# VH-VL binders against tRNA threonylcarbamoyladenosine biosynthesis protein TsaE (tsaE), part 24

Target 1, 162 residues: tRNA threonylcarbamoyladenosine biosynthesis protein TsaE (tsaE), of Nostoc sp. (o52749)
Amino acid sequence: MTIDQMTIDQMTKIFLADKESTLNLGILLGETLTAGSVILLEGDLGAGKTTLVQGLGKGLSITEPIVSPTFTLINEYTEGRIPLYHLDLYRLEPQEVLSLNLEIYWEGIEIIPGIVAIEWSERMPYKPSTYINVLLTYGDEGSRQAEITPFNCTISDLIATK
Key: E = the ipSAE of ESMFold2; O = the ipSAE of OpenDDE; V2 = 0.75 times the mean of E and O plus 0.25 times the DockQ between their complexes.

## First folded at step 14 (VH-VL; framework fv_lerdelimumab)

Design x5 (from w1 with heavy chain V99I; at its last look DockQ between E and O 0.78; V2 from the best seeds 0.74)
Fold by ESMFold2, look of step 14:
Structure x5 (fold): chain C 162 residues (1-162), chain A 123 residues (1-123), chain B 109 residues (1-109)
Amino acid sequence: as target 1 above (162 residues)
Amino acid sequence: EVQLVESGGGVVQPGRSLRLSCAASGFTFDSYAMHWVRQAPGKGLEWVAVIWYDGSRKYYADSVKGRFTISRDNSKNTLYLQMDSLRAEDTAVYYCAKIPYEGKGSYTHFDYWGQGTLVTVSS
Amino acid sequence: SSELTQDPAVSVALGQTVRITCQGDSLRKYYASWYQQKPGQAPVLVIYGKDNRPSGIPDRFSGSSSGNTASLTITGAQAEDEADYYCSSRDSSGWHLVVFGGGTKLTVL
């Protein structure tokens, strides 16, 4: 699979035959996305959101285990190429999310820029000005589908130079 | 101009209580998270507590957790620190401090500080 | 929990350049802020974020970070720069908690 180009705000559907395909999509994103990138993940429980983030970690050369921070809210990883900030909003209502001031993770003032991956981003009452939305849905025979929608960006704009 | 004025410091015995106030002016107080920071005589700065702009979240340093309560009255532009079960190690100058940005949460750098109020806990 | 470590004291000759360092694991993911404190006075913010200088702070003050280390640099040190300097950042174990370094006394010779 090749994600070397997407048009602005144009959704792309990607077939994911198995769990390894979801992991490989994450690896590609982790190898290519630049610091300051925000990935908003949507989909039902078990649709592969955490598997995609595990791929992000592998693409960043993170070797420590990556598990959903459902109860901790956020796990932060500094081992890899750039930081990975992994959030899970499953247990929060939108008003609770609003009060957390999550924009500190992408505004680049106090927190060193990295990749921000937010599971259950449907809970957010606000979004950054630039992000990639990934909706994961079930398909046939254990397959998944990823619907990738860039907002105010293209993949070429987010890919590190050279 | 932004002004922060602490009051309520004094000398108290161990085990007693004291309530500090911080009067704010020159900015929209109810849009900013507020912090308390203390400094024991001859020692460094120690963060104490934060309260978010609307009072919805409060967090404390481990050294004061369970004994101190941060609060605010946005109608009076006043920040408070209720200090219970005071110990000798709580002796310090207490500063209130303001974050630089309006918003829902807290930043951890402070653009304005009060001049402090001294709390002395001694027998 | 996290800890920020500073050397207790540093000296610089008048007009020379000095760096004050701050080390901690949290600085791999959070920028440090820097405060100047003179005797009997409240702290004054001199650097925050990557290298942001508040209005009114002389341009001889700058900041940098790499790995787990943040630095405050004063180029062309002046007598009035003699003070205690504190770094501060978020605590790694709780992103809404704040930690300060132990402070560095800068002496301008």
Scores: ipSAE 0.764, ipTM 0.874, lowest interface PAE 0.8, mean pLDDT 89
Fold by OpenDDE, look of step 14:
Structure x5 (fold): chain C 162 residues (1-162), chain A 123 residues (1-123), chain B 109 residues (1-109)
Amino acid sequence: as target 1 above (162 residues)
Amino acid sequence: EVQLVESGGGVVQPGRSLRLSCAASGFTFDSYAMHWVRQAPGKGLEWVAVIWYDGSRKYYADSVKGRFTISRDNSKNTLYLQMDSLRAEDTAVYYCAKIPYEGKGSYTHFDYWGQGTLVTVSS
Amino acid sequence: SSELTQDPAVSVALGQTVRITCQGDSLRKYYASWYQQKPGQAPVLVIYGKDNRPSGIPDRFSGSSSGNTASLTITGAQAEDEADYYCSSRDSSGWHLVVFGGGTKLTVL
């Protein structure tokens, strides 16, 4: 009888000097990630989560304005290279999140695979089997930092060397 | 074997109310979201409403919103559709349908349908 | 609500292949489900997702999607395949809502 060894994926820390840097990180992610990718976004209010997703949209060649889905909960954009599903759990309790069955967005059963970006992902009572966690934190003098951690996947070298 | 049996249909005048029932068996009823779908005579299918497995969420088509109420009694394995302020355009065969996945209320395809019950709204 | 459009009627010769197409903006992000309905009967799910076939459905039924379209293909049509076929998907105006196409009457010649 063998026991599987648990492994911890490596974290990548990226300095973000300004809003444009955050946007550019998003663009890079939008250009490199493939359909089926799930990005879980963590960070305080104003940390740049929506800005990052706007970058994702730009990287996917989405021309439609990307706005916070705080009230709509889910915004879906289909005009890009692949679909972008933008979710915001800010107003939801974990138990409410369960009832939404967000997994439909990455299971590929009823929804065409795209990039799933979930803001306030810390409110999720469950995680997908594969995802990229992005923690945005405030830095000094208005800067930010992104901590990117892949779970059961690999991050492009382009992102890792950023 | 999964079975869905609709009942409660009949002839009713406009403005009146009618309550449909769907008796479910052959599966763990309280674990599945349930839907109503209707079909006017000689016409296509029209989605009506959905209710989560635990009744926590309900959604309706615009055509019936404010007039119809979907509910369920899990202790009786029964789905209901309360239809108020009925109109002539509500005339249809009403089907109950289940989704294929337990505890997954948001799925929208239906693996089993009842045989339907006819509702006729006419003066 | 979003709209799904289908041709009202199509014909196919016995043993030949026919494709029934559904079109709508919602299909750019949602897979379609397909239902077969014969006269006097309830609809039967025949295809869902990318190309999933429920148990009991013949393998001559298949599904595909492209752009804002979804298609049901019957490869080697049989006489018993004559029926109405409806596509369905999530409604783009509400992700928990459902919408059906207008239906396609398939005649097997």
Scores: ipSAE 0.688, ipTM 0.875, lowest interface PAE 0.7, mean pLDDT 93
ESMFold2 (binder alone), look of step 14: mean pLDDT 90; pTM 0.933

Design x6 (from w1 with heavy chain Y107S H109S, light chain K29S Y30S R90S W95S; at its last look DockQ between E and O 0.04; V2 from the best seeds 0.00; counts 0 for: pae E 13.7 > 2, placed apart)
Fold by OpenDDE, look of step 14:
Structure x6 (fold): chain C 162 residues (1-162), chain A 123 residues (1-123), chain B 109 residues (1-109)
Amino acid sequence: as target 1 above (162 residues)
Amino acid sequence: EVQLVESGGGVVQPGRSLRLSCAASGFTFDSYAMHWVRQAPGKGLEWVAVIWYDGSRKYYADSVKGRFTISRDNSKNTLYLQMDSLRAEDTAVYYCAKVPYEGKGSSTSFDYWGQGTLVTVSS
Amino acid sequence: SSELTQDPAVSVALGQTVRITCQGDSLRSSYASWYQQKPGQAPVLVIYGKDNRPSGIPDRFSGSSSGNTASLTITGAQAEDEADYYCSSSDSSGSHLVVFGGGTKLTVL
């Protein structure tokens, strides 16, 4: 459900030299985020969205292979410090996304709250009241850049100084 | 086979210090966060501390914060617990515990435990 | 920090089903781990995550969660299941700190 997004913290831009850097960013997020956190991932195909989520898994001490949920739509990993819910909206139109009732994953009513990572979040017809937006873009020489914007929440200093 | 063997326990007077060790084998020690958990005689389990796989992060229970220090030597596959300013209420069997999954984060589950070492703090 | 509460003791007849419940606010945002401890022995992990059993743990052990509660269910209790059972979780949402319940002594009749 869409709620007031008036409280926006300053964007943090992070240079990602390679795939490992993207992974490490994910690890850091996995180490620092709390249950109920929602990460909305934007970026072109190959920008490293799944890699970042793989990092999240590592940060949560998940050893089960984290793969793209493009076809499964959602993968759940519950063996970690907190649950990881990995969604991919790549194949869906906004109206189809609406029928998924995404809020189930962060409301903590039907399922235990965890970290919700949503790839292709731009396809969402609504956004939660609190989330972290991560835009991954291509840089020069095969590098990437992450633009992290917290909405109604605060990014850890560990991430801000990365 | 995963093995955790605690040592260093004994009888000590209040205010004194004691250092516990946990020798680990049977797994890639430097890839797992490690924990200390204690159990007072006839009482339940109490979490003590956790240390990251590389020792980069440490967290403590409020009951021991400022007095206990968790550390590790990955080259020796050994976990340590430095206990300073010991109190009578610190009397317990101290267990070292391994997290289930390899990773760079922490876990709140422990798949392997040592047999424990008894620490008795008494006048 | 938060607390986890358990009934101090429960009983089950041989071959019957018993549920041990853990309650606490942290369970609203964290899965519980369950440990079995027999006298003079170290705890043994029996359930963790949504419903994960470590290798060697019989399938009669299962885990569930609801609201601020987590439960360990033994379907078809065996004599060897008599032990103390402890639940644990993070002490708060996403915390790296761990908290244990007070433990439940299970008697198999």
Scores: ipSAE 0.234, ipTM 0.773, lowest interface PAE 1.9, mean pLDDT 91
Fold by ESMFold2, look of step 14:
Structure x6 (fold): chain C 162 residues (1-162), chain A 123 residues (1-123), chain B 109 residues (1-109)
Amino acid sequence: as target 1 above (162 residues)
Amino acid sequence: EVQLVESGGGVVQPGRSLRLSCAASGFTFDSYAMHWVRQAPGKGLEWVAVIWYDGSRKYYADSVKGRFTISRDNSKNTLYLQMDSLRAEDTAVYYCAKVPYEGKGSSTSFDYWGQGTLVTVSS
Amino acid sequence: SSELTQDPAVSVALGQTVRITCQGDSLRSSYASWYQQKPGQAPVLVIYGKDNRPSGIPDRFSGSSSGNTASLTITGAQAEDEADYYCSSSDSSGSHLVVFGGGTKLTVL
């Protein structure tokens, strides 16, 4: 790969037969992603976004329960390998998201960098310069599909090991 | 070398207008949110306004809403503050300040400040 | 909305340790930034996040937070540390994105 090129991986589709498959995808990401990684989660209610974040926590060796921060907006977990910052924008309009200081979670200046996981990221009116988008959709017969799209980052080796 | 240089301060009567400018250099101006912060003589710091890197969002302190307008010209690397209907309590040194992160307009960390320009509102 | 409260003045003997505090409800969910301002000068960022120092800030400066309180600690205070110190935090509302404390004047004896 050329040093002068911006690195862009293509969309990767992963079949998720059940909840355990979604959890295992999260575990892989939590074991391998580096501090400063931002994961933007999209999908309908019940598509598995919180299950994926529970997998992230397990992959980071976080033992406390990970629950959706729908009313608190942000839950921070500092127990594991690196911090996990779990956000849920379900109840916010995009203008309300603009009023938040979310960039502190990936800038590495005010808060120690970790993995940032944002549920309902389609509510964001703009996005960080580097992130991984995960769209969870329903498939046939109760299955799910994860569509993983990196922006200005590389995850190809991560996915190839699974 | 990051530099921020304010200008346009002076003495004006209440009810008049002034326009402040902040000339920026040494960084990619159109990637950063910019703020105005003021300090009345002998008093503390007061946040005034913010504008997003692309000018798409602007927010103001309650004390200046409806009277002040923040703007930017990214082709000239310049931040502006239009101050209308000036009051005695607007008397202050006005600083422009830069956030450290690209893309968003909000932060509590201002890593570079200008030298300030004095605005005096007096009859 | 939210206010940040600082003691207006504190003193420290040369070479001793001093703590400057900042209190407000916003600090329960956000970290404080700390600024040093000397007479006739613009503020200088000295502490951000949990306990991070910008490049060029001496290691005698440190920060901490608990509950609704943030603290700036100067260990082994020097004469040049005499200044006004301001804390700031995010308001997280559209109308007040940044709030400052009232400032603390540090005198080094």
Scores: ipSAE 0.007, ipTM 0.506, lowest interface PAE 13.7, mean pLDDT 81
ESMFold2 (binder alone), look of step 14: mean pLDDT 90; pTM 0.937

## First folded at step 15 (VH-VL; framework fv_lerdelimumab)

Design y1 (from x1 with light chain H96Y; at its last fold request DockQ between E and O 0.77; V2 from the best seeds 0.81)
Fold by OpenDDE, fold request of step 22:
Structure y1 (fold): chain C 162 residues (1-162), chain A 123 residues (1-123), chain B 109 residues (1-109)
Amino acid sequence: as target 1 above (162 residues)
Amino acid sequence: EVQLVESGGGVVQPGRSLRLSCAASGFTFDSYAMHWVRQAPGKGLEWVAVIWYDGSRKYYADSVKGRFTISRDNSKNTLYLQMDSLRAEDTAVYYCAKVPYEGKGSYTHFDYWGQGTLVTVSS
Amino acid sequence: SSELTQDPAVSVALGQTVRITCQGDSLRKYYAHWYQQKPGQAPVLVIYGKDNRPSGIPDRFSGSSSGNTASLTITGAQAEDEADYYCSSRDSSGWYLVVFGGGTKLTVL
């Protein structure tokens, strides 16, 4: 992989009043994204990264509980419309991430394409050629804000259906 | 031309140890993950172990975990399998195999295999 | 470890089409790879991933997947295709593990 030199498309900021709003954003993404999509999640502890992925699962019609993969590193769910690969890099240093070859999840060589959601994506030493970056930040009174930035794709692609 | 040549096989008693070697040539050995796969006489293939290109990671099948140790010497282009506490069920032809991609240890299909070396464990 | 199951034996008439199927839960998320093995020889990779042929493998070999299954298809079987065929995939029971099917003996009639 090369250094991230992908073009940045227009950022979209979304106000999230509560946890349910975060979940609903995930649901929308789970309903609209196609196989091969990669979502990179950034945000402080408790910012709602896992909640968003839970929404993704719900949008994909996954009934199995979506839990944080902090200790397992990767949780894979196959009962939905398409597979969901949930990764958490919280415990890893960039050099450790490099050795794991996470690109296998979006290359489509050995793993069937699905949605890849990576928490603590700032720890990645390289990025996919195409992905959506979601930064979750704390707001006032328990609210959050999502900053969604597409790389080598458009925001409209987020809601595009085949 | 890629070549993998296994050696070190033979007849041993249960509980004994044996060390297998795989001599590699025709490719940049130090850039590829390597695997061991075995096949009992008249039986199917069984995955044994993998080692990363730089030796930083090793993984084993449950059937050999705690008894076998995979290692490599990149300066000698050689892969090793140290087999301790051997059992009758370890009797098999042992193959070394390479993955097709440089600098990546996570891939699990093998583009080249050696011809294998026979290990027989019997009383 | 994960389990991949194959029929022990199948037969095909010369020039006809045969499909060898592999089944397992891991195949819901991982592609299967296929190896050909002839008596006294090492295995040879014939298909990997969705439907990729290594160089030197005839185009009569193809791969497919559906649900929890993967299949190797030989379209126009030839005498030299008589061999054992093994499916393989990543093992869902552990990180970076590999699993093989039990193998299928193909007889060309």
Scores: ipSAE 0.891, ipTM 0.946, lowest interface PAE 0.4, mean pLDDT 94
Fold by ESMFold2, look of step 15:
Structure y1 (fold): chain C 162 residues (1-162), chain A 123 residues (1-123), chain B 109 residues (1-109)
Amino acid sequence: as target 1 above (162 residues)
Amino acid sequence: EVQLVESGGGVVQPGRSLRLSCAASGFTFDSYAMHWVRQAPGKGLEWVAVIWYDGSRKYYADSVKGRFTISRDNSKNTLYLQMDSLRAEDTAVYYCAKVPYEGKGSYTHFDYWGQGTLVTVSS
Amino acid sequence: SSELTQDPAVSVALGQTVRITCQGDSLRKYYAHWYQQKPGQAPVLVIYGKDNRPSGIPDRFSGSSSGNTASLTITGAQAEDEADYYCSSRDSSGWYLVVFGGGTKLTVL
């Protein structure tokens, strides 16, 4: 099991030796995911969630800086192949998240579909019917592990057709 | 049949206050976000304010922030706009408008509008 | 604040096709919504989102978007389509804020 090839029908565990490995996972996802994809990111502070989203941006060909929207809640990018909607729920309690109606970002009614990446998604009291969960945990000697779990889908269903 | 009926418009002097009402019927008022939109005579539409179905969130256009207050009384199916420190540029027909989805305050298109009430701010 | 720009006026011959445009940077991430307003009347929603038509709106109305531009297309224009048309969308400076275009007067010849 490698960063370059993910298991399309089952949960995938990926070892991330360093920050560049986390960035490369993000690049792969940004190059391949289709509009309407939702990525829910979990993990402790410093586990690499923002680095993964920076990789997503690079894979989408976004050149402007991608920084965690901890204070702004949402940053929206339109430079790339498809929009990137980057959310950070760190400062919110689940009931506060409920009142925001975040589903507008993936329902495709008012907001043009893109990739939705949500940091601190464990704060969400509800989830989309289809999403990819990425849990980032610490490993040995500064490494990380990514556990990628598709929900109500397979990864092949979310890969861009090319 | 959904109906929205605005009232409370009239002629007022600059610096005065006025309160508009929007009476709602034909739908479950307390489930929907409501907006005010205005239109100066001979001009285009300008968004004014929104209040969520339970009153928990309110947002305003910069042109009215600090002077206007949106509110609702769900027991009376009525939306309000309190307009303080009125200026000549507040002269407009004021419409109330309804978001089409229950419990969804973040949507910003309107399926039903009232017929409007005219506010004229002039000395 | 995100501005939406519309041409002030367009004309179409009866039975022909017309496109009314709306431009703004926020339209790269938010769909436009379209309202028809006849003299002395409240606006009526004719298209929302990608290309959604409310019940009672004729099939000749459709919407599209590309880049920073949204369009309302009326195929087979009828006399009763003569009206002002406004686009609206979310303001990129605030998540719940709404912006309207300046409006386009459609004349059916």
Scores: ipSAE 0.792, ipTM 0.883, lowest interface PAE 0.6, mean pLDDT 89
ESMFold2 (binder alone), look of step 15: mean pLDDT 90; pTM 0.938
OpenDDE, look of step 15: ipSAE 0.871; ipTM 0.931
ESMFold2, look of step 16: ipSAE 0.784; ipTM 0.877
ESMFold2 (binder alone), look of step 16: mean pLDDT 91; pTM 0.939
OpenDDE, look of step 16: ipSAE 0.838; ipTM 0.914
ESMFold2, fold request of step 22: ipSAE 0.751, 0.766, 0.765; ipTM 0.865, 0.869, 0.874
ESMFold2 (binder alone), fold request of step 22: mean pLDDT 91, 90, 91; pTM 0.939, 0.931, 0.940
OpenDDE, fold request of step 22: ipSAE 0.889, 0.867; ipTM 0.945, 0.930

Design y2 (from x1 with light chain N52Y; at its last look DockQ between E and O 0.87; V2 from the best seeds 0.82)
Fold by ESMFold2, look of step 15:
Structure y2 (fold): chain C 162 residues (1-162), chain A 123 residues (1-123), chain B 109 residues (1-109)
Amino acid sequence: as target 1 above (162 residues)
Amino acid sequence: EVQLVESGGGVVQPGRSLRLSCAASGFTFDSYAMHWVRQAPGKGLEWVAVIWYDGSRKYYADSVKGRFTISRDNSKNTLYLQMDSLRAEDTAVYYCAKVPYEGKGSYTHFDYWGQGTLVTVSS
Amino acid sequence: SSELTQDPAVSVALGQTVRITCQGDSLRKYYAHWYQQKPGQAPVLVIYGKDYRPSGIPDRFSGSSSGNTASLTITGAQAEDEADYYCSSRDSSGWHLVVFGGGTKLTVL
């Protein structure tokens, strides 16, 4: 099964047979999402969050390696179509996240708009006014599911027409 | 009216210490991140340090890391810079500066600056 | 650690338009902020972010950015615009850290 260009109005479940399926979902999002998009990623360790972001980078035409910024908090990439801001909140408690004022990454005042991808977003005590939530869960036989939920938008509003 | 008034500058010998103060008024000091920025005579601006509104986060320029300590006393509306192991290269006018947003330590532009206080490190 | 590079000096005839530039790799992801400093005075913020002008700053001041370059434009330059101009932005080694350009002395002829 392959993942083609998508339009999503509400929560959608997508079956991900293998790692390549997760990567292809990311590629689709990276090719189509516009600057200012925020992707909130949830799921247990090994559920595919970083693989999805690696796909996002490929869809943006980023060639440098993308690794989870678990210890650095934030990795920033400017090589591709638009910037990619990759955040990982794994080691933070919600109060610590609050004090970081991460909204600078999507407010568009000091930071040039790009795609914001936040791993372990369940640690956030507040959320942007517009975002896409992606919950990755384990399925049968080593597969995964992606539950994609837009908030205060449709994905068609956030994608560039080619 | 927002006011920031630096004090504690002067002439000191290399290797000595000096403590700068910045007295704040006209705004809710404990809601704003504060910075120190310096300017050597005839030279450009150089960022020195930041402290979050509640003191929870502090960051320093590499040129002063390990020698300078930023702190604040929110009950006195005062920002401090403790400068140890001073060098001739630390000679500058030192400004305190304010971030424009309450509760937002991560913004890095400054809407109000003090008048500065001169530190001269020489024999 | 990132560097922001500015030309050290630029001139403009009274009433003409001038651009002051600031270059650095970090400007691909962070907007620049611009400060005016007159002799013996503290810096004054004139432009921040994409192209925001603080209250009280004349509308002849504007900002722009593209690639790794940010620019401050003064249209219809006035004698009082003669000053040093500094760009600043975030440091690439740490997004809470600040870096300044070396400054540009603007002379109004």
Scores: ipSAE 0.787, ipTM 0.881, lowest interface PAE 0.7, mean pLDDT 89
Fold by OpenDDE, look of step 15:
Structure y2 (fold): chain C 162 residues (1-162), chain A 123 residues (1-123), chain B 109 residues (1-109)
Amino acid sequence: as target 1 above (162 residues)
Amino acid sequence: EVQLVESGGGVVQPGRSLRLSCAASGFTFDSYAMHWVRQAPGKGLEWVAVIWYDGSRKYYADSVKGRFTISRDNSKNTLYLQMDSLRAEDTAVYYCAKVPYEGKGSYTHFDYWGQGTLVTVSS
Amino acid sequence: SSELTQDPAVSVALGQTVRITCQGDSLRKYYAHWYQQKPGQAPVLVIYGKDYRPSGIPDRFSGSSSGNTASLTITGAQAEDEADYYCSSRDSSGWHLVVFGGGTKLTVL
């Protein structure tokens, strides 16, 4: 990562008053992000990671229920505007994650590019060259906050022109 | 030059066991995931199993799950397929195949195949 | 286990273009790989992923995908292209599993 690339990375903080706000943030991302986008999700249990992905699904016009992939590891949805690949690393150690070669989901060789959303991304021993990091934290009185940080990109780089 | 040479095929009765081997050369064997693919006489290709480069992960087709065991000896550059409880429908030429990328087990296209070894299950 | 379907046989005149198609739900999220197999020989990878050719494969071979389908196109078929062609992809029921199509016999007229 070059210094120039680091300087273009800017964190955006978004206040999320309730679950619906989290969902709406997801919807916006689902509506705007392009194929090949990777979203790394961080936050404590219950911070709203899955809710945000559910929003992504809605934004992509996915009609089937989006559920946590904690046990399945990966859920794939193909009926939307573009594919959604929902991963959850909660049950995995970094060494285990390494062996899975999750890069196949964004490198575009064997898997059709879509949106990759990875919960508990802090467990990843490596990161994509380009991604959006979303940190969800608890606020006061049941509110939450999203900290969105682009890495080696700007948000606009990953947003489709409408 | 990459070479894969299967052996161990033959004629066996239903219910018996057979162990196939695939001798690999021309590449760093212990760095690549390996697959078994079979083809019944006059029929299409059927994926059988995969094993990670270090043997840490194995996956099987439903048709062979519980009966076949894929393994490898990296010190001998050899891939194995232990076939137990053989059935008539297991009759096929069995190919070993390698993935093209080192240290990555998840890829599913095969850049090199052996010439295969014939297994015939018949009473 | 997911399924990939192919026409059992197609023909093409020498020098003409032919497209072999593969269909299956897995192709909505996974690219197809294509193998050529001649009688008595092992399969040979001719196309993989979005549209990648292995070294040594003629540029008349190309791959494409759309919806739940994938296609292998031979532009300017040669006599030596007569063979069985199999599509393959990851299995929709398990991303570590592999599935093959039924194969298509290509006759060059």
Scores: ipSAE 0.874, ipTM 0.933, lowest interface PAE 0.5, mean pLDDT 94
ESMFold2 (binder alone), look of step 15: mean pLDDT 91; pTM 0.938
ESMFold2, look of step 21: ipSAE 0.787; ipTM 0.880
ESMFold2 (binder alone), look of step 21: mean pLDDT 91; pTM 0.943
OpenDDE, look of step 21: ipSAE 0.814; ipTM 0.905

